# VHH binders against Arabinogalactan endo-beta-1,4-galactanase (ganB), part 12

Target 1, 359 residues: Arabinogalactan endo-beta-1,4-galactanase (ganB), of Cellvibrio japonicus (p48841)
Amino acid sequence: NTGVADNTPFYVGADLSYVNEMESCGATYRDQGKKVDPFQLFADKGADLVRVRLWHNATWTKYSDLKDVSKTLKRAKNAGMKTLLDFHYSDTWTDPEKQFIPKAWAHITDTKELAKALYDYTTDTLASLDQQQLLPNLVQVGNETNIEILQAEDTLVHGIPNWQRNATLLNSGVNAVRDYSKKTGKPIQVVLHIAQPENALWWFKQAKENGVIDYDVIGLSYYPQWSEYSLPQLPDAIAELQNTYHKPVMIVETAYPWTLHNFDQAGNVLGEKAVQPEFPASPRGQLTYLLTLTQLVKSAGGMGVIYWEPAWVSTRCRTLWGKGSHWENASFFDATRKNNALPAFLFFKADYQASAQAE

## First folded at step 5 (VHH)

Design a12 (from c05 with N31D D50Y S57R T106R; framework vhh_5c3l_4)
Fold by ESMFold2-Fast, scan of step 5:
Structure a12 (fold): chain B 359 residues (1-359), chain A 122 residues (1-122)
Amino acid sequence: as target 1 above (359 residues)
Amino acid sequence: QVQLQESGGGLVQPGGSLRLSCAASGFTFSDYAMSWVRQAPGKGLEVVSYISSSGGRTTYADSVKGRFTISRDNAKNTLYLQMNSLKPEDTAVYYCAKGTYYKWGRDAFDIRGPGTQVTVSS
């Protein structure tokens, strides 16, 4: 291992994958009425870790490729923040139901050959970043791999994942990171990422039984709308994962709406059903959610909290599903005030206590 | 590579009919639910119809119920939309969308083609 939760800082960070695109699409960001660089703003407000997604060859966009990712990593590093590189291992979005094999690898039917392609791609990406002094501090081998990484049509056995194939592919990515770290003497922590804690409890059991054991961090997406666990129940789920697998848990994705208003023609993902009774969809409600979540994660012994796409604001540009952003109502910027910073930024520098018995 | 190619659009008078087709390739078509989504001038995307992987379940937007029929031919990897009693309000670019499970629950469809333009005008 390259570390454990007790020997690493508690991270409070943001996934800033959309910033370069938003700025290219005309977006500007402000703090107290003054135009600012968003990477510097996040750092000045106390963010210490930037997450960024990488797609293999997304021909439908010029963003989230290696060039764009390199720019994001450089901007994060120049602002003094550590970095987490999120390998999607796909040409597009990955989630539990979408794990499409990249077009470049679609002809590969043999699992060992596909594992070699994944290994070589991971190694080449790290080497390219290292040449630019942009080697990430943490690497995700896959994004929300709840079922199978690099999912093929007929890989399920009796309706369940082919864990022999899945483990071979996951371990290939892990081994690429380990081999690169050993060869260069530069430490990199490996994160495996599952959506929602209840799914992770079962998934990591299967992973362990099938020989996927050489990782450093359990990464979770936590969105209360789609989790069995409410916020008060989350510490117990984190503790169970950490006690069972002896790995720290980090929330690598979460978000909460500051409004239910949609400022563009792209449908917003976090609507009325995302709103928890304890936290209204308001600037203060968004902040209170984050303060509460982060305190609970830290008190459970977790490793950090990363907010997903707090800078994905409304612009003239188009996604695959509409013009604008699907997330501007969950950003850290006020669309009614020229993207001035919202109170949610206070979550980065709050005085979180590790002990639930604090006076 | 997932590819979706729409066809069958055109100019039609109110009350007329059109049949849209979507040719799918690069994935096992029979394993995925499919949808038709449209975008009218100056409006956002609207899901007009959905069909399950087997064809056993269909749903329709209230605006098109009783007028549109979605169907699929899994042997030909083709999705269809039969549009009857067309209205000026049906004027839009129509997109074939591979059913995408999006845990976050809104407007998330895998749209790969340029769509097919349907114009309902006298």
Scores: ipSAE 0.007, ipTM 0.170, lowest interface PAE 9.7, mean pLDDT 86

Design a13 (from c05 with N31D D50Y T59Y T100D T106K; framework vhh_5c3l_4)
Fold by ESMFold2-Fast, scan of step 5:
Structure a13 (fold): chain B 359 residues (1-359), chain A 122 residues (1-122)
Amino acid sequence: as target 1 above (359 residues)
Amino acid sequence: QVQLQESGGGLVQPGGSLRLSCAASGFTFSDYAMSWVRQAPGKGLEVVSYISSSGGSTYYADSVKGRFTISRDNAKNTLYLQMNSLKPEDTAVYYCAKGDYYKWGKDAFDIRGPGTQVTVSS
């Protein structure tokens, strides 16, 4: 709905979904040896957009529900940052292989009734947040929906996505945001999120052919370990997406390890396979990766870069899958120095240059 | 208490076969996907194979595809890895990992057993 906007802001931000839980579990954060509020720290270091995930009804945890998300949004707004709300539309994590229908909707077999449930939930969530003065600036309709949103066991036909069903569900979420924005006069940009640029090139073609066209931003996860595209190849993929669909591209997830050490009992996601030859797994290597990525995204005409969970540090608390953090070696805090801030924070305030159009 | 105990490793000649087992306890084994992960000398962890909770879906790393077969016996709470046509490059410590159906990324894992050493040498 936004088209190609002159003077589109370039965001440099963080997904801070874990902060409330980490603090509840005893974590403290430091900058230059002094205890700090992490939301204020990110803002002071130049972060301008906070992303937060929302699960439908994750009964296994009290975090990432509407109450916790409301607290995260309030803390971000109080620190002066804009917000992006990430609807997982699941009771737990979603990724390209995991798009499970919430338990509350699992009995709904009719696509139109499921679309209505998604529409009503999206509308009710926005209304509840707006009542608190916490309406987000951007909304993701789904998280890494590479195959199908709200996957049921029988939705794939011969292993191929059912795009009629997929489009109906995606458009229902988009329409809920559009209808809420129109009714209230409050602008909200809609993001559709695909993991890795190579997958997005194919996925958005399918989306367009099946009538999924009313969104504002192409959101990408970019992790070198899982992409066929190296950093030098990324600008061309961004340009191709933007030229083909006339929508800006934003990296809504990326991360890089500052160490290969695991500081707790929970296995780390980013291990040795995540390390690129040009960027060692060190504090400076993490920073250099982020500076390089962000410069390339901006020079390609992209909309921003969001780092995923830079505050997910080791604690004594458990996730669904283990005790501690699966991400402390990819956080912005040094586990060996009482969670003192790492050099990676410099990526928020670097003077990134926009280049002339490549075409 | 989640516990995983690997067994079946050992020394084998190139071209030989081994069958690894993982005995699981402390959780409802049939509700969870499972993985085999290995660490070769001087290298990081590599997910070798994955199997869904029902056994209906499997994944294999390109390095082992066609040579290794993952299977499970939910009645015995046991995960297996049949390794055929073993190569020196398969030398590693092999770990059983609890993979959750809700866990993002098949390369992400938690709760590893102590591992079992596989050495392929002449």
Scores: ipSAE 0.006, ipTM 0.172, lowest interface PAE 10.5, mean pLDDT 86

Design a14 (from c05 with D50A T59Y Y101W K103R W104Y; framework vhh_5c3l_4)
Fold by ESMFold2-Fast, scan of step 5:
Structure a14 (fold): chain B 359 residues (1-359), chain A 122 residues (1-122)
Amino acid sequence: as target 1 above (359 residues)
Amino acid sequence: QVQLQESGGGLVQPGGSLRLSCAASGFTFSNYAMSWVRQAPGKGLEVVSAISSSGGSTYYADSVKGRFTISRDNAKNTLYLQMNSLKPEDTAVYYCAKGTWYRYGTDAFDIRGPGTQVTVSS
């Protein structure tokens, strides 16, 4: 399409945060029966953006710390892919229910002092990565920040965020990225990430009213099970966000099961309720879901689609909740075929139309 | 799998008291925040109160603050709502919900039971 504007990349990528851990736990990956490096496999199949999560100090695991993240970024860059660094700003998983403050900062009750801790941490992380020539192309300031970030453990989510506190903290992270880019001359795009498009429509309105406006990309998690919006409704939500805030929308998380079978002792997150009538829980159904979603996002003028943890396969290692993976039935690898690559890899190089008016 | 069974509703005069109970099964009760939600005829759903997984944190709507007390017994998988100084405006079906309500989040109320009717009238 010759009508594509200058510098309008459409990313099709993967969150590969688990690869280093899976390999340490004995996992191997295959394509057409041959053992492969998964980062090189994703790149060869057409992935152009790797997302990776960063935890502040997860004492329960040695992964997703700065050392592990640096290795992931190096592997992605060596395979020729761009990178997106996802600051969770927590010692563990963050989602709309959980935004727990790092233990190291839990004693800080003053919002401005906490904002300084977040600013310093963000700046130090970027500087450390830059020294290794691993500065990310995009940075998420928080992960699924539907509620207030940096909450005390056992905090209730009751639908009333303290936006003065929340805006001060979010802006401190944004400012750290902006200041680092300005100081070094190295560009970094800032992503703010909200789970589900219906929540983003409300959240970004509140964010704007409270002075959170200096970001580059609206990042969304989209999972049909947890969204009020079906796939056909998604383009209108994307268009509304982009027209209202003048920022591109990128799906930074999505996934779909290729089977409902659990191959280990860890319970799978995407079960029967994740399955949509149009897309069976099969290798073809997983691919068709991704092709359909990605085409709709591109047609709406979106910036890209990132699949969440396509390499999180069953291993002998444990999570906090069980032995194995909670996601192997939604990976891009066939547990019945020694983790041989599934058809879902075809979603990276499909010929998606650049506009809704295209032939 | 998740089951929630509310009880303790009834007819009470203004200024009276009722204690609602919710028996939970099919999930690890102690791992989840719990809420009491109500719906008056012809009105939308209203969050009345919420309690964290440990019971260490509680929330109350301004309409019930100082009159209602939420509590839980994790050993018995039971959630409670002690309602004092009841007003006609408290008349509603009360539902026990797994999780907490937030307008902007993906975690909606997981309302499984039929609720328990509370009627406050003279």
Scores: ipSAE 0.011, ipTM 0.331, lowest interface PAE 9.1, mean pLDDT 87

Design b01 (from g05 with S56R; framework vhh_gocatamig_d2)
Fold by ESMFold2-Fast, scan of step 5:
Structure b01 (fold): chain B 359 residues (1-359), chain A 121 residues (1-121)
Amino acid sequence: as target 1 above (359 residues)
Amino acid sequence: EVQLVESGGGLVQPGGSLTLSCAASGFTVSSNYLAWYRQAPGKKRELVAGIYSGGRTVYMDSVKGRFTISRDNAKNSVYLQMNSLRAEDTAVYYCARETYSRYGFSTFDYWGQGTLVTVSS
């Protein structure tokens, strides 16, 4: 009935999950040659939403646990930005191929008992953050949940989820957020996140058919290298999702390289295959990609665009996969100029036009 | 268990045709990107053709108009129809399921064993 999307602000933001770790590893950030606090820099440049990932118990790292996430949320809030908390519901990275159950829950074979564990964890996390006045504005129930969530590590389940189990688990996370919001009177929007628009088209249809209907936002990862949809085709996919489910679409992950050079020993994810003909891998090309994407999303009636890890720069520290960053060539900082800010920061304050045609 | 099993390779004369098949198990082809690569002696593997989950296809310039990638969802299989074959098409052909982590790790690229295609008079 009511245009929920009409009352939803248009966000332009960044996932800043790596900043605390990068600084601990010796990274410094600059703007016009001067050292700056990166959270304040993003806010000053017009970022209005900070996304941060949360792992259940990642024993292999000190970061993305509740303590680190709390620090990120506090830094974002102190800089005046709203926050989106991304529950991975895993001890490590989740994506369309990996949705590994936390070790603490791996012994739970009964779906309802597992759903209660997820519900309790979600509730306890929100309560802990709320005690610090760090309750997020939006919550993702899972990260790129293209496949069935909470799978055993020795069995990678691919293809269509077992929806009897998957719906019970996803709804338990949604219910935890709804119940917490209702009990406290504090509003929280629920985001469900799928990688690539083509996958969202079939996934949300199956989700609805299986009773996963109580969410507020359709979150998408959009990377043109991995999508069948080019930028000009993206608005139609966004419109189809919004018209079908009456939920706004937000791009919660995107990125584009400003160079193809690798500045460390860790292999970069966005190489030659990521480069689109219209946008060279240059500082200007990165900016133009973001300006074009964000305009298309806003014109289609979407609710925002979040850049993924624009502050993941090269350091002397290691990931599980190499020394340095796999993403420095897609950051908003110039590795050749002591991490001085790149033109891509202009994407936060650009004057994006809404659709001229109603509907 | 994810498995890709190629079949259909063999010896063909120049100008001939051959259909390669890739039978998938452990996942659904309609929900994934699948591609055919080839590797000729002394050369790197190169992308020949790919099919996205939604059905969009991509082709290497030298095979465009001659090769067609397709899938059969009921058989959970992907095919490469090769027409007007040339001596330069001689290679081992691999079926691949490519999935990408946007988080910098790649542990889910699945390859078949390969099938040899020889184009010779």
Scores: ipSAE 0.016, ipTM 0.334, lowest interface PAE 6.7, mean pLDDT 88

Design b02 (from g05 with S31Y Y33A S56K; framework vhh_gocatamig_d2)
Fold by ESMFold2-Fast, scan of step 5:
Structure b02 (fold): chain B 359 residues (1-359), chain A 121 residues (1-121)
Amino acid sequence: as target 1 above (359 residues)
Amino acid sequence: EVQLVESGGGLVQPGGSLTLSCAASGFTVSYNALAWYRQAPGKKRELVAGIYSGGKTVYMDSVKGRFTISRDNAKNSVYLQMNSLRAEDTAVYYCARETYSRYGFSTFDYWGQGTLVTVSS
């Protein structure tokens, strides 16, 4: 399998969901020794798309709610970047191991009633953002929906997905975006997001078989540590997805450590197991990984690459699991140099070549 | 109820082989990450091998080429095939369901009771 030519724009962006919180916690960001606004820095370095997560009602934090998300979207748009809104459809983190139903919806046992709640919430969120002139350019209907969405809290049994339920719920979110776009005449691309390309190959087959077909973009998390595919194998997986579903693939999450040092009391997620032999955990290794990944995605006909939380730096604030950041060793800022910008910023404006098929 | 039960440990001579089994209940192995850890007497517990939900495997350097982790989805079980065993492989081996989140600290939710492997003459 070979890749298909892609006529969509190629994005190179960042998920900047933590910036407002980091600044509230005392963080400052620098470029060449000078203090900078991080949104303006990312834009000046060539970032063209900002991703931001939205939780339904995360009462345990003041961040990633609609107010915080609105501020992030406004800052991104003011800096001239397009935006991608990531609906988690949960009160907390969602990933392939957790897809917990919001507490407000947990009493709803009927699938159609639950689908209506998701539809109404999606519509109301878009209307609220649009009223502020913050309507996103792309919307994710769910985050890493590898398993059935809106599961009971602390579900540990991930049996065969009930695809009649799962498809009804996913389609309700897609329909909310479609209906809002049609009503207002404002275009929004719909992204469905799966962690790791190998999982997307089986997931999108099941999704299609169960009537989940009305989306625009296949969004992937790609982290070498958690994928069966090494970088050289990624183009073939992208090509297979694009040829099979006739949808562009975008990497909506990736990251790579610039160091294995932990600069605070919060344990880092990307340790020794994240390091690939060809890319050392160094500032240059982080950059080389991103340049290589982005070139491979673009040459395969992909739609873009978004780096996950490059501004999640160490602060005096705490998470539920420790004081500081679990990601400062994978940020774009040097914790040893007052958060001065790292070479990884060069990945946004590198001269990436389009597909070289038939050269 | 989530449960992990190890079996297959025993006494073997250097150069011998053993297969450890981990039977899982209360969750599906094909949708979760599972790992084998070991703890030698008086030492810290260390990761030996892991298999992620997508099937990707990882190994400790000292066991690469000698140990193989695999799963059988129909039996809801994970295995560790150990070849060319050395005295330094002597340890209690634990099966664990591993939780890795890109959004926070990694936690090992569930552990088996352990199975003893002794490599000695």
Scores: ipSAE 0.016, ipTM 0.292, lowest interface PAE 6.2, mean pLDDT 88

Design b03 (from g05 with S31R S56K; framework vhh_gocatamig_d2)
Fold by ESMFold2-Fast, scan of step 5:
Structure b03 (fold): chain B 359 residues (1-359), chain A 121 residues (1-121)
Amino acid sequence: as target 1 above (359 residues)
Amino acid sequence: EVQLVESGGGLVQPGGSLTLSCAASGFTVSRNYLAWYRQAPGKKRELVAGIYSGGKTVYMDSVKGRFTISRDNAKNSVYLQMNSLRAEDTAVYYCARETYSRYGFSTFDYWGQGTLVTVSS
């Protein structure tokens, strides 16, 4: 008799997938000059949801595997935060350009067999986490699945996805979460994640027409540089998605630079092109962007905002593409001040209004 | 795999017109963000125009009303129609397919070879 939408919490959170690696690479984090545990810092500043990515078998790194993800989930739960597990269903990064099938499954050409592999993997992962009392509160079935998931190695998808295949695979992951939740009596919300809101309206229409209907949350990446929607246009886009699909929208990824300076040898993703005229690339500009975005999302009836990798700071370790971080200029820590916390942390506890009521 | 091939650059008189073409392979232009950038000697590379997957276009202030970005889905190509050309439009023009990849910024900004546009009398 209770409307779930009316009781949905508004999350303000962070994707902390890089913290374990950064600390292993010698990174330390500070608040007001004092060394701190970053998970405890995010919780103390008001973060209530931690997102973490999971790769199937990323042999090129020790991180984002089940062991590392389990440590991240444990640290988040110990700090009192809820958790969102992001299944990439790949051995590496997934985005609208790349949805590479895990090497372990690349030999499976039959869609039904591949769907079973995805179902079994999802189920086994949840069971392993549950055994450790680390079952996540929300699960993403895929990451930025704008195209077909589980694509052949080095194959780019052209035009409209094969939705018969795509729906079968997506539903297998959703069904694994639903079946596990039903078997254990432990609730898990299912998130489907699309990059940029303009792509979501079309994508969820195709999903619905092909029988992908059993999910709880529309997850969006929103980066103003890569979206055809400016920040003031975002509330209408969120409202349209929620009114059309009757599912809450959560921004599961966003970021903004606090500087255009690169502090290491790894090229930064958010450069001059990321900067909006109303929000300079400064500590105050980063905070004002996040306050403005989060207020607009909440006012539109959305269910939360998650900042992507606010703890991905410069270290002496390497990515595949350079030494350091591609994101330190968009972190919540000041590289010029020994990773001291930036004003952006204030976005977690700001007094966001759900709506303005006419009297 | 991903390739962008530019054409249409050259020498033009002030007030003249040029159309730059960018032929794409290895992906579909209708499903990706494509942009034209330019770089003049001794200047920073700057965004000229972009077209989003959904069809929205963006333009640098100095080219608004003079330049038009478009795409032809059947030819898998993006175009920059440049009208009322000025001496300050002289630059090497680059077609780019951009992504916000977290696994290699420079690796996933795919660029054409560049095409020189010279506006002089």
Scores: ipSAE 0.016, ipTM 0.406, lowest interface PAE 5.8, mean pLDDT 88

Design b04 (from g05 with Y33A S53R; framework vhh_gocatamig_d2)
Fold by ESMFold2-Fast, scan of step 5:
Structure b04 (fold): chain B 359 residues (1-359), chain A 121 residues (1-121)
Amino acid sequence: as target 1 above (359 residues)
Amino acid sequence: EVQLVESGGGLVQPGGSLTLSCAASGFTVSSNALAWYRQAPGKKRELVAGIYRGGSTVYMDSVKGRFTISRDNAKNSVYLQMNSLRAEDTAVYYCARETYSRYGFSTFDYWGQGTLVTVSS
């Protein structure tokens, strides 16, 4: 970015990766009692950025593949929202402890050959999307890459990261985005994504020391339960990252429960330990958390806040772990009222101040 | 030192029942999510059942209604009650402690040694 005074866009968005699946599984969404298209609802409520995850070849599901992602991007674009494509570089979920290599690449033992496979896949994906007029505005090269990416599928102990390998692989993905942008003249911002701000402070230092310097945005997952930093400590962490690396920070994942009740038989992830003292697990508490977080991020000079899976509601469909949703108590829809919209939607249009102490 | 010790495995006939126990030390089960995984020869480990920190549970579809996961905070233990056992349930069963998950049970930092369950007649 070119400084705080330059009217740099501040995004307030949602990861809507589950919507196509939820609707296929019979889910309907409502606002003030009336059935609505969820993409149009998010846009009408002021969401301006849609994030969507992409798995390489998840044979266990028909969702989050290129076809499903293309549909999500098209629905977001048709509703007038910008898009962020999140490359997991895996056939399944990636997080700080799980970065499993796609089965298609598992036979590749040479780092340079593996880097070429990642480069080609990233380039081919962007070309396919561009042909459909669905090229994303931002691209994540990996999802929560706190540890070495593309690990063996049964890796449970990660040890000391091989940063020479890790940097080669990450830079290959970044170079694919840069090369595609240069070749076509179409700008794409590159996001590198780390879970929790305290981990980003040491990770980006190691990344810089190993030549991973060509990116545009520091993407963070922020969940109070899993962070050493409470919400009031977040602005200082954001400022430290931005002052140290001269890159804007965006919260690309956060969530907060509106209830501790489970509405299906699939266990919910955000339980009692997710609840912060100042924000009860209630519709108002969820909204107040989001208003407070978003104001703090904007005041610190951050680039935006994206809520993770606000439309992952209870259905009769299966996850790998059971029937229903592990997240309906953290969605933006009231399971007791036919998925009617919750007050949390108000966070998209709130009047957030860039600085409380401006001259 | 974190340890998970499974017990209760054995040979059982189809339609029979078995209870697996997982004794935890070095941490408290009420403060962590725990899960039962299984692995048959030549196959990957798969999640069978899990219990989140808040007490909610998850099950793979093929065992739902037959298996029940529970915990006893006072005994610092987790249990898997297995009913109506089938030949396909034959596997080594592992107890695991969750490290981090917002996607359900995405990863674990500690595994027990495993306990063999054989369903045959």
Scores: ipSAE 0.016, ipTM 0.350, lowest interface PAE 6.1, mean pLDDT 88

